# VHH binders against Uncharacterized protein DDB_G0275255, part 20

Target 1, 266 residues: Uncharacterized protein DDB_G0275255, of Dictyostelium discoideum (Social amoeba) (q8t2u0)
Amino acid sequence: SSILKANFYYKVDWENVQCFVPPCPKYTIQKLNTNEKSQKILDFIFPNGLNKTTLLGDESKTLIVLGTTQPSSKFPNNATDFLVTRVYKSLPLGNKQTSTDKYYMFGDNGTRCKTSPCPNIVAALLNVHSQEIINTISQPYEKNVGFLDSVWLSSKNIRSDDFGLIGQGTIKNGVISISNSFIYLPDPPIKCPELPLLKCVEGNSMTYSRDENRCLVSPRCTKFGVCTLSIPLCNKGYRLVSFPSTELNGCPKFFCDPEFVNKTHK
Short names: E, the ipSAE of ESMFold2; O, the ipSAE of OpenDDE; V2, 0.75 times the mean of E and O plus 0.25 times the DockQ between their complexes.

## First folded at step 15 (VHH; framework vhh_7aqx_2)

Design t3 (from r5 with R27F T28R S30D; at its last look DockQ between E and O 0.41; V2 from the best seeds 0.00; counts 0 for: pae E 4.7 > 2)
Fold by OpenDDE, look of step 15:
Structure t3 (fold): chain B 266 residues (1-266), chain A 124 residues (1-124)
Amino acid sequence: as target 1 above (266 residues)
Amino acid sequence: QVQLQESGGGLVQAGGSLRLSCTTSGFRFDSYYMSWFRQAPGEEREFVGAISRSGGYTDYADSVKGRFTISRDNAKNTFYLQMNSLKTEDTAVYYCAAMFVYYGTWYESRYDYWGQGTQVTVSS
């Protein structure tokens, strides 16, 4: 067969309904950036590395999936499964979404400018062969989450690999205002490398930096300084993480990481 | 100037193997999804397979699934089509194509750049 596999981006919805007579599809998918009717889905087939139990249920409402529909293996004549290629999860920022917002992925178009603004970003409208050149991605929601790793998040906006985020928002005058960001899962896509154990002299302790993948890197022996005693609280949906920081003279640096991303360090 | 050049085509017996290469220049290769298409005489051009930017995802037409494998080397600006268990019906001109953004499908109209093609002939 020469038929092309049709993968599309869908927003997932879930309703906990009673099942009296199987099959009982509990999920619906809505094709992004379209007015197509929602489709009922019995089950999702996830790629390796993702926990189905964690991603589905009520949390399914925060998912965007890329994939295709197929007849259910259990009920081939009565139900439809969704073969998932990619999974994205909404970053819990508490932002209001508007019905007019569209879904985009972003790339670097290679343009380089000497002056601002520079139209070096491509905003690709998902599921539609359409793109717009923009110069700025505005993420006002970052202010809503204390101790969010902005380096981590920003590194996901414009990617040349397959792990870029999906941005929901509106474009105006070369600027997209993002109302919601969906993070590629698993995160990080590649496990963090193992770190060597340093033997530090007396009065010094091992400290680290954290890279854009939230991995600890560049272990060093640092003289321990005076640290503040305050420990931050993370918003709902986030977990507190800390590490001895080189830049803070051995004092712990704190971040609030989304609960749905993988732990990269203790 | 953008250039996509296919190579590796030729005559092969049924059941044999062939490896095609597509060498690119003039654009940022690692930013593009790459695909192979083929067109037999008198037929429409059809999708063969695709590979994502990082190579982490591949997709194949049902007709070649399990027999063909696509890979890429971003450092060399080259991607490949390994064709095994070739059949006479695989005879076609094979084209490489580049797509900057994956919109969810591999439709021919969505590709930005195309090669000139290389002939693959599978004899019985």
Scores: ipSAE 0.146, ipTM 0.579, lowest interface PAE 1.9, mean pLDDT 90
Fold by ESMFold2, look of step 15:
Structure t3 (fold): chain B 266 residues (1-266), chain A 124 residues (1-124)
Amino acid sequence: as target 1 above (266 residues)
Amino acid sequence: QVQLQESGGGLVQAGGSLRLSCTTSGFRFDSYYMSWFRQAPGEEREFVGAISRSGGYTDYADSVKGRFTISRDNAKNTFYLQMNSLKTEDTAVYYCAAMFVYYGTWYESRYDYWGQGTQVTVSS
């Protein structure tokens, strides 16, 4: 192996093969948007605050990592570790990838239009200094995932910070059709603000809305009515969350959030 | 018509201060990381410092830490370098540069747009 001098974005793969003589690297990384050969990795060193059970072993197949290789802490002459600077994890239930898919991050080019299509989006290839102007990001998850928080996902498409998603997809006629979106971890990247402890008058209860970071906001006292809602079931890879909703007159609003993101309310 | 224009360079005595400005147009300034580079005569261009899109994260070369401060004003599309305690080794042409996607490095080939530079000369 060689020492990498710069950080790049890599797709992670993993195979649980029998190994009798250490070191036994079971991970590989491959630089996104290139045909460079994969490199074996013994261990990943993640930033603090991540749920490592969603990042190791077979779960690592869903990861994109940004970072640097270094000699293994356990086998410094015989193995390579990866020091992770950023990690992204794919949402479950994307579409099947195609042979033309590439990996992009997106930005706003400042163009504003009254009519569609509006070519106002920069789609930048990761690792390769190349970009295109597009008008539409098409996500598969609203159709594929019941009770998905579409405001949260939409907020990740284009951001002015480093916490936007990576989209895997194909661009045709100014539209990227995303097969898989990779979410920056931790999510949310900034801890939700604490809510004030309010007391409601008798007959009312505290209700909320949820912002684009999945944080409860706008606490209000609402006269509580009868609720007729059933409890939904989330697809595999998603967990059910709920909160007393102002929109629903205090009845529970449900979302199915990815299991790998942090809880933002109890 | 992307333009990055540096200003504020000049001649200054060692121990003095200068403030450089980079005025930008033709691109969405608040969507870019901004960086200062410098090139002394006969040397390769070197990284000086960088600032994130919102201004919440800064990074500096070791040779300038504690002496130089980077800031940005997204409302004015302007990016600044405050240079204090200047040394003769700070003599260089200073460039501003813009990078859309952060690749985990400040290597110059990852930058999308460059200014033409402003001369800073520090005399003893």
Scores: ipSAE 0.201, ipTM 0.619, lowest interface PAE 4.7, mean pLDDT 87
ESMFold2 (binder alone), look of step 15: mean pLDDT 90; pTM 0.916

Design t4 (from r5 with R27F T28R S30K S31N G104N; at its last look DockQ between E and O 0.01; V2 from the best seeds 0.00; counts 0 for: pae O 10.4 > 2, placed apart)
Fold by ESMFold2, look of step 15:
Structure t4 (fold): chain B 266 residues (1-266), chain A 124 residues (1-124)
Amino acid sequence: as target 1 above (266 residues)
Amino acid sequence: QVQLQESGGGLVQAGGSLRLSCTTSGFRFKNYYMSWFRQAPGEEREFVGAISRSGGYTDYADSVKGRFTISRDNAKNTFYLQMNSLKTEDTAVYYCAAMFVYYNTWYESRYDYWGQGTQVTVSS
């Protein structure tokens, strides 16, 4: 049918089911924001350049995929594959979803205000032609995840490019309370620019800041500072990263980045 | 408040050229995928071409590929269709349309906003 050939956004599920007679599909997809019946999927055909370890098996339960179905290459009359155009993966340690949650993408509607609340955000439902104006995106991750790069996450809420997050949440009184945010993969979608190799005068070290794409920028030579010895631990699903920070006088600044995003510095 | 207004339509001899413009207001143009559609009398509206939010990616229907070029000017909130080597089968009402959510498909039900259309007539 035309629905099976048109691209839609789907939530992926996985179940390791016993199967004695091939084909043995272990995935299902459910069209977001609809009550349509889930479909069985044998295999996903992902775009090149993705780390498939984070996308297969039980890890696929955290995915939203954009794409369409096609006959299986191995079992064309008996099974269905999914041709993936885009992949989004949820950040660990969101809040529990509720029955009123829906899936949205967001945009800046151009309104500017002197005072809050400012109704300057378009919230667009995926798969369903519906938009509404809101004033606030409330993310759970700054509370739930220690050392999260909040500049990075906030930059993903509303993007003018094609790489914004999908937010799962409930809108009340102009505020969406996000349960889970799904990050476009790969992240960053464009590799960080190379930094020049600089040499600092004796007594100084090269320091950086980190931009909204988690790229090191603004290299500067900074006099050595006195640093604390405290090294944080990251929550499950996050990895510790650090860099010599200009704002901390060359001392390490730490973030806990999701394990599924690309490293942008050592 | 949302406005999409096509202009530049008219009568053209076969083999000729025509440039359509779509001027927009009431929404943040740079955040939308833009597309041209056309509809001949008694037919369904059909996809002509689409352009990404930045302008870096374009897609065209096979029937117009190589003859039509789409472009956008985000500073002017304007979207264009340059039509060359026009044929009588290009005769249609041409519509511009805006889509916020990307689907990698150009079905008309995906589009949030539509213009009123401009007539293009190609005579032989």
Scores: ipSAE 0.383, ipTM 0.741, lowest interface PAE 3.4, mean pLDDT 89
Fold by OpenDDE, look of step 15:
Structure t4 (fold): chain B 266 residues (1-266), chain A 124 residues (1-124)
Amino acid sequence: as target 1 above (266 residues)
Amino acid sequence: QVQLQESGGGLVQAGGSLRLSCTTSGFRFKNYYMSWFRQAPGEEREFVGAISRSGGYTDYADSVKGRFTISRDNAKNTFYLQMNSLKTEDTAVYYCAAMFVYYNTWYESRYDYWGQGTQVTVSS
């Protein structure tokens, strides 16, 4: 049959199980925004570029996958595999979740206002062909996550492409309160362009800016300055990254990037 | 100890330009958004524009898009609002505000610190 199955969004869970008689599926998927029973999955088939071991070796319930189920290639009669189309990973922000939380993707509905609030956001309920117009995505990040790249994160919220984040939260009075954000993987979805190596004159060094994809861009020769280094300590689940910054006159700029996103620079 | 101080306000003719400054001090965090708001007499305070600390992100109210530009000088801990093609309806007290918790919204209530404001008057 050439009929393509519909893809749906699922939250992935797993547990350590002892396998006495194969097949022994250890994964479960729960269809988002539904009360459907969870399904046991033997294996996930990931797209190229994603490391299955890394993704499924992390904390449970931190993955959302888009895809469809199919009979297992190994056990077609008694086990099910999941063909993954997209993967989303939870940001480790430690936000509290509520039982009424649903899962959404967000887009711009084209509405423009002179004043705030402006109902210019469409919240699409995943797996359900419904949407709600909202005016605000309340996405509070802890103040102590001071080196999280807000430009990067903000670029994920409302998108017209397929690379937007999944927001878990509750909508009230035109505002969605986000309890959890899932980032599309791989991130960035397009590899960063290669940068030319500039030959700077003596006393100058090559510096960069970083764009919304966390790519280094706009290399410049910047005069050496005196830098006071205050190196931040990233929270669990984040890695410290730095680069010579044009903005900081050659001094290193620091970010705490989630560990699950691709490194975009050294 | 966090302080925001606006400057650069004044009287300007319609069609003219003005640049406001917001000097910041006492910030403990490196990740924040700086925004400009304005309040005309008898009107509610409204969002004008925002910029990330890094400058990589900016947003503007529709009413000022194409006319106003926000920029920053981190070395001076100063943010700017360049206002071009000013209109009489741009007359207001302009405030700068800092957001240290990220929200994908520019609600006034989401901002942690505010300046005292600077008066901008655009005459006909």
Scores: ipSAE 0.000, ipTM 0.185, lowest interface PAE 10.4, mean pLDDT 88
ESMFold2 (binder alone), look of step 15: mean pLDDT 90; pTM 0.920

Design t5 (from r5 with F100L; at its last look DockQ between E and O 0.34; V2 from the best seeds 0.00; counts 0 for: pae O 3.3 > 2)
Fold by ESMFold2, look of step 15:
Structure t5 (fold): chain B 266 residues (1-266), chain A 124 residues (1-124)
Amino acid sequence: as target 1 above (266 residues)
Amino acid sequence: QVQLQESGGGLVQAGGSLRLSCTTSGRTFSSYYMSWFRQAPGEEREFVGAISRSGGYTDYADSVKGRFTISRDNAKNTFYLQMNSLKTEDTAVYYCAAMLVYYGTWYESRYDYWGQGTQVTVSS
């Protein structure tokens, strides 16, 4: 049988170094939730479908990678490569991390309550076999980011599929205060369904809702509304998107989506 | 605390079939990757197969590919192993195991919870 290497979750860092004699590693990785020394990495081998150039360089400081090291294909005796299994990227405009922050994934622990707060969330430390029961995930982004799709972000906290976020934060009194959330890439992980073409009667226009995966859904013909001319601007790291919204009588609904996720509509 | 319970083990002749079940009490399965392991006397515990949270991805040891099928029903909080074309080398105690965090490999040290095991004996 094949010998399987252990994978771990690592925070990526980068620094442009001057180098006259190869190999010239410009990246480091540090195993999350441990005090292990950072390790130099020459190259990352990404899964198909991820654009290496948009993820690396200065932007790599926002990444968590799951994977393992291996001898460099180019310099096997002198350098180390990283074989990537998964990539996560932090949302811009989190809060400043604190010294007590750790990195977690979350799950439903099965507890059901008639009243809130309900201790129904398992918070699992990455890399370390430790879990804690909590009742609340507190995200900073609704306050920090104008026009954030909070339904989308909330759906990433605890998922029944394989694509939940990593939360960096501190747990106190059953509440994790997230400083930074790292989003699994690609997002959405599954391409949005194609929409049917509706034939709208004169005076009506096609309108939509947006689901928790940022996909346009529920196409409907809606009578023309009167709309404001105000178009918001997004914070750095976010791009403005809009669609004709059923709930706004055909007027544009705006979101500021992270620039690093895939577009799901025009 | 997740509590895992295997059932469905027993004695079966080579070439036969058997279906194992794994249930959890007090919690749901939906947040966990689930796996089967097995251990024959005097041997190391061996990975048999795993299934993702949603059931959309499965993985199997080479020794059981094409003969064993893993599935789950999150509504019933149950995880299954269908074993067909059984061989005498499949004789072992079978354990179900759960892990919350995905690591890309199925090392036994990654699993958060283990059942007590169920005996499967395949006679010639």
Scores: ipSAE 0.504, ipTM 0.789, lowest interface PAE 1.9, mean pLDDT 87
Fold by OpenDDE, look of step 15:
Structure t5 (fold): chain B 266 residues (1-266), chain A 124 residues (1-124)
Amino acid sequence: as target 1 above (266 residues)
Amino acid sequence: QVQLQESGGGLVQAGGSLRLSCTTSGRTFSSYYMSWFRQAPGEEREFVGAISRSGGYTDYADSVKGRFTISRDNAKNTFYLQMNSLKTEDTAVYYCAAMLVYYGTWYESRYDYWGQGTQVTVSS
């Protein structure tokens, strides 16, 4: 379009409000990294492929949206809708957030070093045309979630595509300490490729590896091994996933994936 | 830190075609959304088109839709503007711009780096 829209990143909040006389906007948006007043929103218009009901669920302040406001289609004179361009969902990490935390996206600034630390990351402050050079992204709360796929999560920090995460945190001495990570949705952004079915000989079973997109890859016939009998439990907000793993000699490998990400395998 | 250099501009007749290139310095070309802007004499600089980091998304001004095509080659650190069916109104200095963070808009103020521009003149 020839019309440039004023899009910004907002954190979404909502409360259960009884509606007596419409319109009854129950959502509020707060522009990230600003002290601007929050705005009441009647409805969100999401891109295709995202479930509005699931995203605007019970837990508020877990959603960041990129977009712009417009008059409501239902109530153009007295209500406002939000046209969403991109959606980010908070990864439940049981983290403590501080009011001084800011929201960033990250990029590679091209610096290459022979020694550590290497200031090769740019942290861009959302909604504000400002950035800071850092050398490390620390996600200490990742450890709070057992069987979280750290490869998956870490791969989202610095991206060369359009699907990088938003990091909430504080920068000190070249290190950003992430208190909250918001994952781009849908995830994965591209559907996993189909895999061939292998016919394994007796005593062997088909096993897989999982890549950074949580897709199963590299099917192999692996000899049956001795497996542990324990099945892990995932924290609230996570679902247990498993697959026969090549690296575990055919034993199941377990992960706790966030419920809001798409299933990539059975 | 990122330097942009436009090339490919020149004089062309109306109805003709021209391909502009924008080369970037450094190793982080793929980290940027890239856009073309243009500024005609006495006019404000205007958005022409944009492309996402991976190239999966493109956007164009209405005035150039169907005529201009944007592409990028991340391996070559090069950004392109294929201009077909050129009109006299397309005469302008064309600028390459890089944006690290996508804001859902192509406002000039959101871009981090700019080229020096290349002149495109379309004669009647």
Scores: ipSAE 0.286, ipTM 0.665, lowest interface PAE 2.1, mean pLDDT 90
ESMFold2 (binder alone), look of step 15: mean pLDDT 84; pTM 0.865
ESMFold2, look of step 16: ipSAE 0.417; ipTM 0.733
ESMFold2 (binder alone), look of step 16: mean pLDDT 84; pTM 0.864
OpenDDE, look of step 16: ipSAE 0.072; ipTM 0.514

Design t6 (from r5 with M99Q; at its last look DockQ between E and O 0.09; V2 from the best seeds 0.00; counts 0 for: pae O 8.1 > 2, placed apart)
Fold by OpenDDE, look of step 15:
Structure t6 (fold): chain B 266 residues (1-266), chain A 124 residues (1-124)
Amino acid sequence: as target 1 above (266 residues)
Amino acid sequence: QVQLQESGGGLVQAGGSLRLSCTTSGRTFSSYYMSWFRQAPGEEREFVGAISRSGGYTDYADSVKGRFTISRDNAKNTFYLQMNSLKTEDTAVYYCAAQFVYYGTWYESRYDYWGQGTQVTVSS
């Protein structure tokens, strides 16, 4: 062949079946935004930095993978493996999908406007090689998760790099309504930078801000104030994180981070 | 059915010129961008240049600006990389690639189809 095989985006499914006679493919993939027949997959070959054990199995149903199929290394004549280039995992938002929803990635098309609305977003329909210009990404289900870091999530919507989220939804009148968001893994894609240790005077403590990558930044010595004693509870699939916040005068700021993202601080 | 095929590579002396061709099949020629990449030994693949579907827009890496030109011939379903004033550092395998969706970047990961590449060697 004179070309390299193209990568496509697939939803992953898994069946916990007992294997009597190998090979026993337990996974299936469905090409996004198409009516193509699903394919049986024996195994996935993941890139470095991802834990295969935690991603597959019953959690497989929450995954979108970018990659290509190839004959199995173990069973080249009667089984197929999937070579994974990128992995995305669904953000648990208690969302409901419709059959009309499609899968998109978003970018900045370079348009700049003086007035609103501004059609500056390109919604790329995955696998179909088409795109639509939109002006707004709406994520109505974000409110279902208390203390979700909206800055973190929003920063992933429109990306010029490869780390943007996949949005499942429907476009109408220049607005896409997102029913499901899939986050690029690992997150963050780059490790947080190390922070200096400040020696604060008595009565003061080290506080931080958190950036769009959920990294602590801008350490400062802040005088302790009176803080609320209530600690929030996170929904299923989320873990509670906190840090002494500069903006809260040394009081802890709380977030509910998805369990599948990497911890960025204590 | 869909393929990209590079040709025109070879050995050339520094200061010389070479013209690469990428012949397309299927719908690849109607992609949003057609691009050239190159990869030198031990180096990462890097963007060289791109041409839009209409041919009205081109972009080039800084390292090749003023020396390289990309064009297309719709009748032949072929686009070209004219390389002038070649340098030894231009030695690489050159790849053509097709991108059907514009993402605002020239990252190689955004391209849908790739050729097998053609070797260009520039001697001192």
Scores: ipSAE 0.014, ipTM 0.267, lowest interface PAE 8.1, mean pLDDT 88
Fold by ESMFold2, look of step 15:
Structure t6 (fold): chain B 266 residues (1-266), chain A 124 residues (1-124)
Amino acid sequence: as target 1 above (266 residues)
Amino acid sequence: QVQLQESGGGLVQAGGSLRLSCTTSGRTFSSYYMSWFRQAPGEEREFVGAISRSGGYTDYADSVKGRFTISRDNAKNTFYLQMNSLKTEDTAVYYCAAQFVYYGTWYESRYDYWGQGTQVTVSS
């Protein structure tokens, strides 16, 4: 007795073409991993908590959306809107896609090995019923992006929750070579836990570690250390963040986080 | 390939309870969303309920909410449906199903693996 429309994953595209007679759809969607034709979309209806202005327009070419189509609210007989369930956005500075690239989600297949390589990863194609076992996810971003939080990115490859990345890439010999990774938004998907309000004794300052969700954790009072301060510059599309680090004896530790993810600390 | 097998079906009087089990041969049971569907004679399959990979989230059809409870034990590769306050309308073949990719809805075309079904009959 269900009449619900099925959701699919789509790549969004944008075309700034002059249009003088409404409706004027400037977006298209194409179902991932299929040869189905692109479909024109007038407007996207995003879940609460996402910044529509930041995501659409020129930036829409970086999006994958999960959801379904529906008649336009403005032009119900002549145009189509897209009801978004989830949004994923590509990290800047991936590699150029190749013609063999497809779109995958990853999971743990339960195999445990004492030696590498270990074929313990399920790589599942989106939208189609096909999956294969691989041993390695190879990301381009540690090479391409300075000061990337590699623990954060690595944690997004395979998650026990629903918030892992989508990888665009080619599989050869049990290794996927990722061209582009698309990050679930919002990131983090759950707000960071609040830190306790603590004061350190004189001569000490509060220091932290950063966990795989970019949250500050493990507050600890540390005596001031000597810092060699060189402030890095981030690549375009990335924002510099810093925090007093326990590992660095209170000196700032720097990361370049994607500009499109939420800030997790001041 | 994952194989699913249901058990625990049978005959029960209205108002009674029954517990179904679904077991899998697959090592990756914890990586799958698991769902129950049912099909009465002459009807299409109907979604009953689903549970997340870790068991922390469940969802139910309106027709069974408050009467049925879904749970899972990933260590035993087993997935359960506890049915209470059964009605004659609950008579159906019950199927367990698994999907790997999250789609936000529990539409039957999204599931990768299906069990063969177990009969539940509720007499008045």
Scores: ipSAE 0.430, ipTM 0.725, lowest interface PAE 2.4, mean pLDDT 87
ESMFold2 (binder alone), look of step 15: mean pLDDT 81; pTM 0.835

